# VHH binders against Leucine-rich colipase-like protein 1 (LRCOL1): the designs that were tried, part 23

Target 1, 137 residues: Leucine-rich colipase-like protein 1 (LRCOL1), of Homo sapiens (Human) (a6ncl2)
Amino acid sequence: GYGPQKKLNLSHKGIGEPCRRHEECQSNCCTINSLAPHTLCTPKTIFLQCLPWRKPNGYRCSHDSECQSSCCVRNNSPQELCTPQSVFLQCVPWRKPNGDFCSSHQECHSQCCIQLREYSPFRCIPRTGILAQCLPL
Short names: E, the ipSAE of ESMFold2; O, the ipSAE of OpenDDE; V2, 0.75 times the mean of E and O plus 0.25 times the DockQ between their complexes.

## First folded at step 23 (VHH; framework vhh_7nfr_2)

Design y03 (from x05 with S54K; at its last look DockQ between E and O 0.14; V2 from the best seeds 0.00; counts 0 for: pae O 4.4 > 2, placed apart)
Fold by OpenDDE, look of step 23:
Structure y03 (fold): chain B 137 residues (1-137), chain A 121 residues (1-121)
Amino acid sequence: as target 1 above (137 residues)
Amino acid sequence: QVQLQESGGGLVQPGGSLRLSCAASGFTFSRYHMSWVRQAPGEGREWVSSIYSKGDDTYYADSVKGRFTIARDNVKNTLYLLMDSLKSDDTAVYYCARDSYPEGKWDYDYWGQGTQVTVSS
């Protein structure tokens, strides 16, 4: 029997609408946007989990600033490209193929930006399948 | 040693303009994103504006958008905040802060001492 399709918790009151609380966004996966005094929320993963930041060794962090990601993919380079886990399922800070940071959003060719800490600048990546490959099965 | 020093604050009337400066030293200024953060009396910190290391990307709080302009001179190692159409609500101590992003962190790692901006009739 097809189990009850768990209603995918939609992010936000509506698409793009700001939330002050997690409950308003019908999601427990929210981050602060420095551009506005509201919280940006995303749907939970397919597994109904909010992906937290993790230390490189995969351990949980107390704060996002302590964490990076164990989510790494191989690109055309022998070097693995690692991206942070993000509340925004499709947005993580972008790095160059060699692992270097981008100097600007434009340099990264990204329209997908997140804020990782209060008052910090946004960090942007291209919308790619990189993060999707890091989702737990 | 990393140092940030704000200047240019003062008393202005509503509708007036100010230009804040932040002199940076002790690090490669052009490698770091920079921000302005303010704190009004009895209030918490409020993000005002950020600029990326190359100056190509700028961001503003809604409260200052259209009135404030963040800029930087990487040759002079200086961060600027041009403030136009000042309002009483803009009264605060303004701080410049260095983003630690190039170092793999996601926070401000250094702050200036701040400069007082007072907007009053």
Scores: ipSAE 0.035, ipTM 0.375, lowest interface PAE 4.4, mean pLDDT 68
Fold by ESMFold2, look of step 23:
Structure y03 (fold): chain B 137 residues (1-137), chain A 121 residues (1-121)
Amino acid sequence: as target 1 above (137 residues)
Amino acid sequence: QVQLQESGGGLVQPGGSLRLSCAASGFTFSRYHMSWVRQAPGEGREWVSSIYSKGDDTYYADSVKGRFTIARDNVKNTLYLLMDSLKSDDTAVYYCARDSYPEGKWDYDYWGQGTQVTVSS
C-alpha cells in the first residue's frame, strides 16, 4: 500500500495477520489478544496507541470484549457469536439470511427456521401469507 | 460428473463407535454445504447433520446431538460422520448429500448410494 520503502522496516501486513514485531504491520501495531497465545496486527488510535484485536460480526466468542461491536451473544446456537450493537447500545442478535442452516427462529433474519422436509436441515425461510406465517414453500 | 461415495458402515455393538466417510469427486467440494441423512427400514429419510462449505458451522438433529460429529476435509474432498454411543435407533442406511444452496433451490441436488449401519448386540 502507502508509505516508505521496505528498507525503512515498514511492513505490508494487515489487521489480523500474525506478527512478532510492530514494524511488520501496516498499522505499526503488533499486540496480544488476551485469549490467544500469539500476537496479531491491530489498529492504532489517533493518539498512536495500539488497539487490541477485536473480532468482526459472526466470529465465535466467549466475552463481549472480544468483539468490535462489544456484543457477544448466544443467538440460540451452540456457540456465542459477535453481533451488531443497536443505536440504543443494545446487542442485536446476528441474523442469518434465507437459505442458511439454523436451529431456532431467532437465528434468522426472517425469524422463521423450519424443516421443509424430514430429510432436510432446518433453514431460514421467508415468512409468507396474510399473517406472515412460517410456512413450507 | 458429480459422485458421492459413502463407506465405513457395518455392524457394531450398542455403545460402540463408527466413522463414516463420503468421498466426493467431479465438483469443487469446498464450495458446497454437505449433509448426512439416514433411512431406517420401512421409514422415510431423516436429516442427521449438516456442515457449511468452510467447515466452521455444524448442525445436528436433536436425536444425535452430543453423540455424532460431522466434519470435512476440503483437501481430501471427504465428508465424515463420527458416531459415538450408538443405539439401536441409529440402525439405518446413511447417505451423503450435497446441498444446492446458495446456487440452487433449498434442497439437495446430489446423493450418494448410502452405507448400512447396524447396531445390534
Scores: ipSAE 0.554, ipTM 0.867, lowest interface PAE 1.1, mean pLDDT 79
ESMFold2 (binder alone), look of step 23: mean pLDDT 85; pTM 0.863

Design y04 (from x05 with R31N; at its last look DockQ between E and O 0.44; V2 from the best seeds 0.58)
Fold by OpenDDE, look of step 24:
Structure y04 (fold): chain B 137 residues (1-137), chain A 121 residues (1-121)
Amino acid sequence: as target 1 above (137 residues)
Amino acid sequence: QVQLQESGGGLVQPGGSLRLSCAASGFTFSNYHMSWVRQAPGEGREWVSSIYSSGDDTYYADSVKGRFTIARDNVKNTLYLLMDSLKSDDTAVYYCARDSYPEGKWDYDYWGQGTQVTVSS
């Protein structure tokens, strides 16, 4: 008697998850990425072609095609980063999270770049108070 | 044990150049942001420059911008400060410091002993 082959519920991996074989991915696409010598699950086109891994927001880029958002935008630094795309298909400039070094308020998501101590670099910090003021903590 | 050791300080004339080095040991140097901080006689410590762990992004105090260049060699575990167009006001003890950012802190956790830079005619 052929016992019931336990359908190994191979939990298919989602997009961006590490993989070794195409069949591990829900998309049936496991491709090498440019960020590290790792293979990740990538999207599949209507023509059954596996797309290369695209960089998430915040990663350095040279072209729009490198980014998941299709937006590679130069920030206040000489670096281009992958940035979010608006609902109107416009690229939104990348802004730095709290804790990152900065040179201007405009670089920070909080719009607050301050020097906490005289011997410390300028950092993006959260706005405080009811009036959301950019004050030293 | 984490160690930072500055070198390259000395006496230089105004308009001269100097290169400081900071040798790092006892930790994975490439995982940490690094900074230079200076202290002039009778004054408090002043931030000079910072560099990200990757070496891609650099930041400078307004007083040294355009004159100083921070760099790092992650293979040699060494931080550098290239100082050009030196002024008398640049006279200070220069310290290298390890940023504690990877640990979720916005401060320095380790400092070198410092190296003396004197700019005088």
Scores: ipSAE 0.730, ipTM 0.948, lowest interface PAE 0.5, mean pLDDT 87
Fold by ESMFold2, look of step 23:
Structure y04 (fold): chain B 137 residues (1-137), chain A 121 residues (1-121)
Amino acid sequence: as target 1 above (137 residues)
Amino acid sequence: QVQLQESGGGLVQPGGSLRLSCAASGFTFSNYHMSWVRQAPGEGREWVSSIYSSGDDTYYADSVKGRFTIARDNVKNTLYLLMDSLKSDDTAVYYCARDSYPEGKWDYDYWGQGTQVTVSS
């Protein structure tokens, strides 16, 4: 018998909606865009490339391919972290920027890991002459 | 329309366990670091634990280290706090908070309304 034909609804999904195919997305880009393990409609780069998200520097990793830098190494830490890569494809030493979570002074580029408020986590903080708790080591 | 909603609080005996949940909506949960913060009666708010957006990197206050476990499910957009070996001084309202890092003032930009945990004999 007779039945209605269904059309594919192409290009209707916005950024962050689940997808299986690029065509479902207004961006025409269906890939991973965060640490979530499934594909979502994602913005393309300025060069119109549909690229999967990878971990920035400082994130825990197991393999180089997880990192934007392609460097997953120990870096003043007992665990492997994403670190920058030089133009000669060598992984460089890296320490956490200001504002990032930390457990010790040496994790931070500033060498200053403090808890500014009782409700705050410990963070890497810029050194100034005003901060009494953060001394050079 | 960021919303954080805690649940799972209740009354428990010392040495007992609870699991708190925080349902997140109105933002891309997997892009944000998250924290648990608690407030005991008559006290200020105290940091408990934090977790990276990845779920792999965790941080704990000394007072809860080894007893509490923070976790997240980025598919269900839910933050968890698994609380073991509870003590009377763990009695507090527990808040779920979204971290502003790397933007803003390196503080929390959104808070839940909290869930009460009471540990008593």
Scores: ipSAE 0.627, ipTM 0.897, lowest interface PAE 0.8, mean pLDDT 82
ESMFold2 (binder alone), look of step 23: mean pLDDT 84; pTM 0.850
OpenDDE, look of step 23: ipSAE 0.007; ipTM 0.290
ESMFold2, look of step 24: ipSAE 0.525; ipTM 0.867
ESMFold2 (binder alone), look of step 24: mean pLDDT 84; pTM 0.849

Design y05 (from x05 with S100L; at its last look DockQ between E and O 0.01; V2 from the best seeds 0.00; counts 0 for: pae O 9.0 > 2, placed apart)
Fold by ESMFold2, look of step 23:
Structure y05 (fold): chain B 137 residues (1-137), chain A 121 residues (1-121)
Amino acid sequence: as target 1 above (137 residues)
Amino acid sequence: QVQLQESGGGLVQPGGSLRLSCAASGFTFSRYHMSWVRQAPGEGREWVSSIYSSGDDTYYADSVKGRFTIARDNVKNTLYLLMDSLKSDDTAVYYCARDLYPEGKWDYDYWGQGTQVTVSS
């Protein structure tokens, strides 16, 4: 007895090889490197950070974490897309309050963009009725 | 005392261009959304275009989209409407209007006197 020798598996795996720990990689960086959900040995950024690859704006997503912007929302699209965050650093669906100018129903919190009078711009208005139809008040 | 004064109207041939101006005074122009509204002879007033207080977002009636450009200069307190490819049905008095939003109504509280635009050969 002189104590156990623990095997340290510090093989220097190359870029693109599967890994579970940073130490397995020559880059010392084991993270998501593509659209696939598994971790691979990956180069660090120019700031020496080991960051996962994330989708650019406009890519289809299901969760905020998939996006470089950290923002996966539905804007004027039938599907959720990676989207830039607002100047308030918020990742929320773009929703305009009642009375605000609009060009389409989906821009509005109310989901209702109507021109109430011929001389008025189109505005987000409250929904009315039992079925919450997009009608003027 | 809020004042809005339009200028730049006149007689122009079909296909021609005009630039309308609306000089604002008596209020903090940069805090208000603004609109252009027109009234053709014998008709009611018709919305033309709107612009946010910041100048970043603009909105147009379908009848003028692609031909008209709304703009503002918050340093000079002036609203503009650049009108290209004018047609005879653009003949109207053009009004500058101050939007009340978000102050609790979906309407305008002040209007200018209007400037006549006439598109004729």
Scores: ipSAE 0.504, ipTM 0.869, lowest interface PAE 1.5, mean pLDDT 81
Fold by OpenDDE, look of step 23:
Structure y05 (fold): chain B 137 residues (1-137), chain A 121 residues (1-121)
Amino acid sequence: as target 1 above (137 residues)
Amino acid sequence: QVQLQESGGGLVQPGGSLRLSCAASGFTFSRYHMSWVRQAPGEGREWVSSIYSSGDDTYYADSVKGRFTIARDNVKNTLYLLMDSLKSDDTAVYYCARDLYPEGKWDYDYWGQGTQVTVSS
């Protein structure tokens, strides 16, 4: 897409200290939090597991765009572990009732989809996360 | 359904000013980042400006930096682009677009129909 490089999400290196990278954060992972007026990552908590996601083939990701969550963290491995984008949604893809993928947000129950590659089908995620941008109405 | 409708375009002389508006409906406007993108005749689409959902963070293309101001009113569900010191090179159709946050790359899932901005003597 067209646009600037997105501002890195901030989290907390320590209590009250911001971090711009996952590895700088206490949780070593973060997601965007729509409840925060500023763009801050939400750390791993009881409700945010930061479960690692894999490529469709089961391999680890090297970039966010390779993973279903489109959100990766670094661990001791050189490969990134992709984590859910939402505290509650876990970036679980939704499908149409007939099992088909969505081509737009409007076609999905969640009205919120991720797209891993250009021209690929959207993977719609549920709109249940209070902390996510794709919130239910 | 999600709708974006641009307005405020027109013909202006070089050095003039315009204010574009984008009326959003069908979604929780305050929860989405928004962008302006323009397309000049015979050229591809060019990113102009972006604003985060909270309005706290704004970004501008180098070509418009210092001249354009992006803003939003989350109560009115409206995105704005204040354009000052307009140049002939600013002539384009201007689109508002809803941003997708995933993947750390700016992308868009919905676009308006666009509004024509023409800067000419």
Scores: ipSAE 0.016, ipTM 0.286, lowest interface PAE 9.0, mean pLDDT 68
ESMFold2 (binder alone), look of step 23: mean pLDDT 84; pTM 0.848

Design y06 (from x05 with S53P S54G G55D D56S; at its last look DockQ between E and O 0.03; V2 from the best seeds 0.00; counts 0 for: pae O 7.6 > 2, placed apart)
Fold by ESMFold2, look of step 23:
Structure y06 (fold): chain B 137 residues (1-137), chain A 121 residues (1-121)
Amino acid sequence: as target 1 above (137 residues)
Amino acid sequence: QVQLQESGGGLVQPGGSLRLSCAASGFTFSRYHMSWVRQAPGEGREWVSSIYPGDSDTYYADSVKGRFTIARDNVKNTLYLLMDSLKSDDTAVYYCARDSYPEGKWDYDYWGQGTQVTVSS
């Protein structure tokens, strides 16, 4: 939990970090996470009202409202993902960077989702070398 | 000092359930991808499940899909694995591991000591 000693230091918690009081957050907003039973640091509107936490890009979603970007699209992936919104307020295709978790090749910018080691999760892996192909799973 | 300590293992009958916990300390738990990995006797380590720093996105090995649920409590700094419909093939030492992504070599940089799960009649 947050205490007075943490308050005496400048508030430093960013969006998505757990909190108990508004003052713990740089945004001065500590609200209920819409996806969990505990409170998180969330953005504040120009009307000084706290917003609920929303998913960053790359998170799986079902509805646009779950995403910070307000964009929940399939992007030729088997699941819908939160994707960036263009300056013209249109959802853009976006794919996960190398190293990120994945469940299909189409989720990855590299088009390669493989498990490098039996103990590793599936990750987006770069295509390097002369093969320029995704390895068999 | 980064520490991961698993608990909740034990002996269960086939079809039974267990909840594993992994207490995390010495780092900002809520910022890290976390995984469960298991090792059966005489075998290598096998990935079981992973969860994003946010607590909504989860990934599972095919062998455990529909039976296991990974969860995290970013307030208590605890990772969970809820195991249902356990079968003999699930007998293993279960490890909690911190993922280095996006830093480092995209591997686990810290491991717990493990907790034994035994499924037998």
Scores: ipSAE 0.530, ipTM 0.867, lowest interface PAE 1.2, mean pLDDT 79
Fold by OpenDDE, look of step 23:
Structure y06 (fold): chain B 137 residues (1-137), chain A 121 residues (1-121)
Amino acid sequence: as target 1 above (137 residues)
Amino acid sequence: QVQLQESGGGLVQPGGSLRLSCAASGFTFSRYHMSWVRQAPGEGREWVSSIYPGDSDTYYADSVKGRFTIARDNVKNTLYLLMDSLKSDDTAVYYCARDSYPEGKWDYDYWGQGTQVTVSS
């Protein structure tokens, strides 16, 4: 979905636990520890890098909900790519041409909406800079 | 002052249906994005559904897609959640929340007191 998809049940991995996918984690974010080859659940912070994932079948995503990272970015190609939900603090809030905020990735030119908190609404931001990846400033 | 009041919760059997309502007052209801958020016992808050000022802009959690329908009546200043094919996992307190989107914020700024939904045989 286009909203927060967190269900805090006992089936979700907690912080520090090994994960295969973002959706397995309560934080909805898995990162690779440079000191350990395995993927761990990590909190969503601007300093952590969530892993970019494709669909399980290897295909590209059409929207964020199809991506393990829950973040899709449109580059110069007409195709959407799954990108990490974390990292580079170079995205700014983006509004529609009419002055309204975006409600989904598809409504924004950047194709990027971020969620500041797990239960908070998504905020769409432009992708600015070479390394901008759907991250809150 | 802004007020949100949920109603319509209750006890239902699995496979049953409920309709939740949220009465809004103290603000221009039609201008705001509205959401349903639930909290099950011993669990954190879980987003359920959102509806934006336009009727075409509805969003759902994967867990409720195809079963729940969010709607609004801007004349009555009321938010609705139609819940069909209810499951035990749907048991929670359901909260109505106002999105602060029109004010340039990206969080919920007002919440109702919640209404209890219990799905049990």
Scores: ipSAE 0.015, ipTM 0.322, lowest interface PAE 7.6, mean pLDDT 68
ESMFold2 (binder alone), look of step 23: mean pLDDT 82; pTM 0.839

## First folded at step 24 (VHH; framework vhh_7nfr_2)

Design z01 (from v05 with K98R; at its last look DockQ between E and O 0.28; V2 from the best seeds 0.57)
Fold by OpenDDE, look of step 24:
Structure z01 (fold): chain B 137 residues (1-137), chain A 121 residues (1-121)
Amino acid sequence: as target 1 above (137 residues)
Amino acid sequence: QVQLQESGGGLVQPGGSLRLSCAASGFTFRNYHMSWVRQAPGEGREWVSSIYSSGDDTYYADSVKGRFTIARDNVKNTLYLLMDSLKSDDTAVYYCARDSYPEGKWDYDYWGQGTQVTVSS
């Protein structure tokens, strides 16, 4: 009698991992990534439908449905970006981290956009001092 | 070796246009933000414009905003500066510079030799 072939527990890939077939994913969903011609494991709905991969925060978008947060918001730049959603299901405008180029204080998470040197672009920088002043380091 | 070489400078009349180019070599050009910086005679270096590595976002000094356009071709490894409505105050040596942001620095790590732009009647 040929003993039961041990089903090799092929460790199913998690959400966001690269895949080629639905069966490779724990969700049984392998869908095309909107950012690159790659296929990734994606969530499955309660209705057994595979959801497309959605963009994380900070990525360019045109519609809310493109974003993991379901929030595509225009910031102070002409660009719409995926932004975080608050606990109240409100979209919070994306703000640039420290080091990014900026044109205004409002673009920065720190609310501080400064030119460090006369030959350098304006950048988002952390606020300094006890009073959290926007001063060049 | 990282190399940046500017070209396209020259003499132009006020109100004229000029196109600068910067040829990049010795590194993965598409991975770096790039900038134009100028230096007028007797003055310090002044930031002119910057562009992200993707080419999607551009930034300009107030003095050149609406007149200059920065662009890049990541296939040709070339940075451009389109200069319209040139003024006498735009007379300077124009430098191409590589941003060191990918390395966690907020400065330039490489510069070109510069190209002379002269705006005179």
Scores: ipSAE 0.725, ipTM 0.945, lowest interface PAE 0.5, mean pLDDT 87
Fold by ESMFold2, look of step 24:
Structure z01 (fold): chain B 137 residues (1-137), chain A 121 residues (1-121)
Amino acid sequence: as target 1 above (137 residues)
Amino acid sequence: QVQLQESGGGLVQPGGSLRLSCAASGFTFRNYHMSWVRQAPGEGREWVSSIYSSGDDTYYADSVKGRFTIARDNVKNTLYLLMDSLKSDDTAVYYCARDSYPEGKWDYDYWGQGTQVTVSS
């Protein structure tokens, strides 16, 4: 423990450093930059807005505000997921694209969630004639 | 240059616990999904667990479900695997791997050097 520091101009922290106020950051933007509750110095958008990071579509959520889309709905899934919002402000059904992680066939646009290799996670995979182990669409 | 450095392995008795860490550098860690993969002596590599870049969506192999917990700290750029109720079958080298999704070939594009976990008989 040392005494109080000289008051210096704020804005000394770079991207990714912990912060409590916008002024601490070179970007002048202190907001949530991931799922972690910590606020971090974050780049502003192209339009110079300091916006909190939110979950992309397909991520698990509990509340609409967690999602970039502002849509946290159960989409025939065992849990609520972030889903797209239409131009009419309705939450749109969404299923995961090929390559994304999954735990059930119904999460996938392809309706096919399998593990291709023993070292790989389960992924949404296109349905083809070779090694088709998925429920039919 | 992308670097993944595992640590925290060691010798433990059956029923014991270990926490593995993977320090990440040379890339924006919070943008990438991450996985743990293990390789037992004389065997191929086996998927253990995966976590989304956001940190709260997690996936586990059936063999470790309920015993292992994957977590990440996107401030410290560190991936974790908390292993509880360890069994002799968990003896392996544990690797940290960065996922290439969505832009890659849906595979791992970088691997750590591994850390040895040994559960005594």
Scores: ipSAE 0.600, ipTM 0.885, lowest interface PAE 0.9, mean pLDDT 82
ESMFold2 (binder alone), look of step 24: mean pLDDT 84; pTM 0.851

Design z02 (from y04 with S100N; at its last look DockQ between E and O 0.35; V2 from the best seeds 0.58)
Fold by OpenDDE, look of step 24:
Structure z02 (fold): chain B 137 residues (1-137), chain A 121 residues (1-121)
Amino acid sequence: as target 1 above (137 residues)
Amino acid sequence: QVQLQESGGGLVQPGGSLRLSCAASGFTFSNYHMSWVRQAPGEGREWVSSIYSSGDDTYYADSVKGRFTIARDNVKNTLYLLMDSLKSDDTAVYYCARDNYPEGKWDYDYWGQGTQVTVSS
């Protein structure tokens, strides 16, 4: 008798992908997301415990443990955000992408915070030219 | 149709306080960053303050920093500007404007009609 052909298990979902059941995840862990009422695939510990989903960079946090990077750092604003971790396991301050409001050059990833028009707010903008100057476009 | 309507302007003495309101309609107010811009007689438009859609982050021009407070109520679809320690130089028409950041643009797409603020002894 031909035993039931094991249906090729569809490709398990990776960490951070939406799931409904633990079996859908490669980690065998589908847990509730702290940011939204969604369930996501999460890492599994060596002790076979499912970890809660952790916040990516740029999201508000209160503790390092909330962040995927394990870094919750206060930026130039009164807000603490998840920030990247350096190769040396140091937390790097998160900087704002282009288009965001800013008050100083140091807030921007581009290191360029300018007012494009007199009636517009200051925004992070890309550096232009061969010399990477912070010039109004 | 998108509409912005300012109110709360008037005549006030130097050192006085005033609260402006901007009533928004015709769009999902909580999805847009908002700003206040003013124009004094004979001068160009000047940015005053901006607030993110969530209301968590606020920004101010140096000329009004420490004196003005921008706020919003996303349930009431209303933008506010609290103005304290008013000076003669604050005399202007004040406009509320909708930021078009969600659309990947760098300017305002809608403006109110403005409200007159006059600071005089």
Scores: ipSAE 0.719, ipTM 0.942, lowest interface PAE 0.5, mean pLDDT 87
Fold by ESMFold2, look of step 24:
Structure z02 (fold): chain B 137 residues (1-137), chain A 121 residues (1-121)
Amino acid sequence: as target 1 above (137 residues)
Amino acid sequence: QVQLQESGGGLVQPGGSLRLSCAASGFTFSNYHMSWVRQAPGEGREWVSSIYSSGDDTYYADSVKGRFTIARDNVKNTLYLLMDSLKSDDTAVYYCARDNYPEGKWDYDYWGQGTQVTVSS
């Protein structure tokens, strides 16, 4: 017939494992940690808070609340991006690190957005002995 | 173990549309930026479009802006390229490629086998 009722066996799940409840996780933190609707075991903040994932700097946004920084601003581009917040609680322009995708020099911390090879996307590249390659291609 | 499988190529008339798919397996698809790259007959490989692991931010070569749309489904582990207003210059083998940013030397570490797109009347 009918077997024993289902028994929920919660475990000490590590970071990145699927979960439904905080107590399933070693971190005691089960929350959304990406744009996808998946809840995963996630590290708590340095202040031991279990916060849902918010977008890091450089991600497209529509509202300040989507961003870890609480700053969603337009930075001379067609879309708003999450940017850092200064110590005076002002949103500052964000600049992309080397290797990241870009469409203009101004997006990059290096101020150098080039396509190194025909098959490569444009990337933020360190400005070294190739300064001429940072001009419009 | 990592595998990328393109599909959806074919013969179309100028002005037509195609949707390419790239099925990904053997890795956590949602952790990686992805690109489409094409190679026309007798030419080198040419970047077409890139998309962030999140799916929100997209980049296009000037030659395809406004005509092509890159997208991804991180639940189905599938990358897409919707190609509209196709021209003869779009004839090529189209590859999906996994980006290795921020690791590695900011290049592609895995490629699919490619799918042929031919635009002719």
Scores: ipSAE 0.592, ipTM 0.883, lowest interface PAE 1.0, mean pLDDT 82
ESMFold2 (binder alone), look of step 24: mean pLDDT 83; pTM 0.845

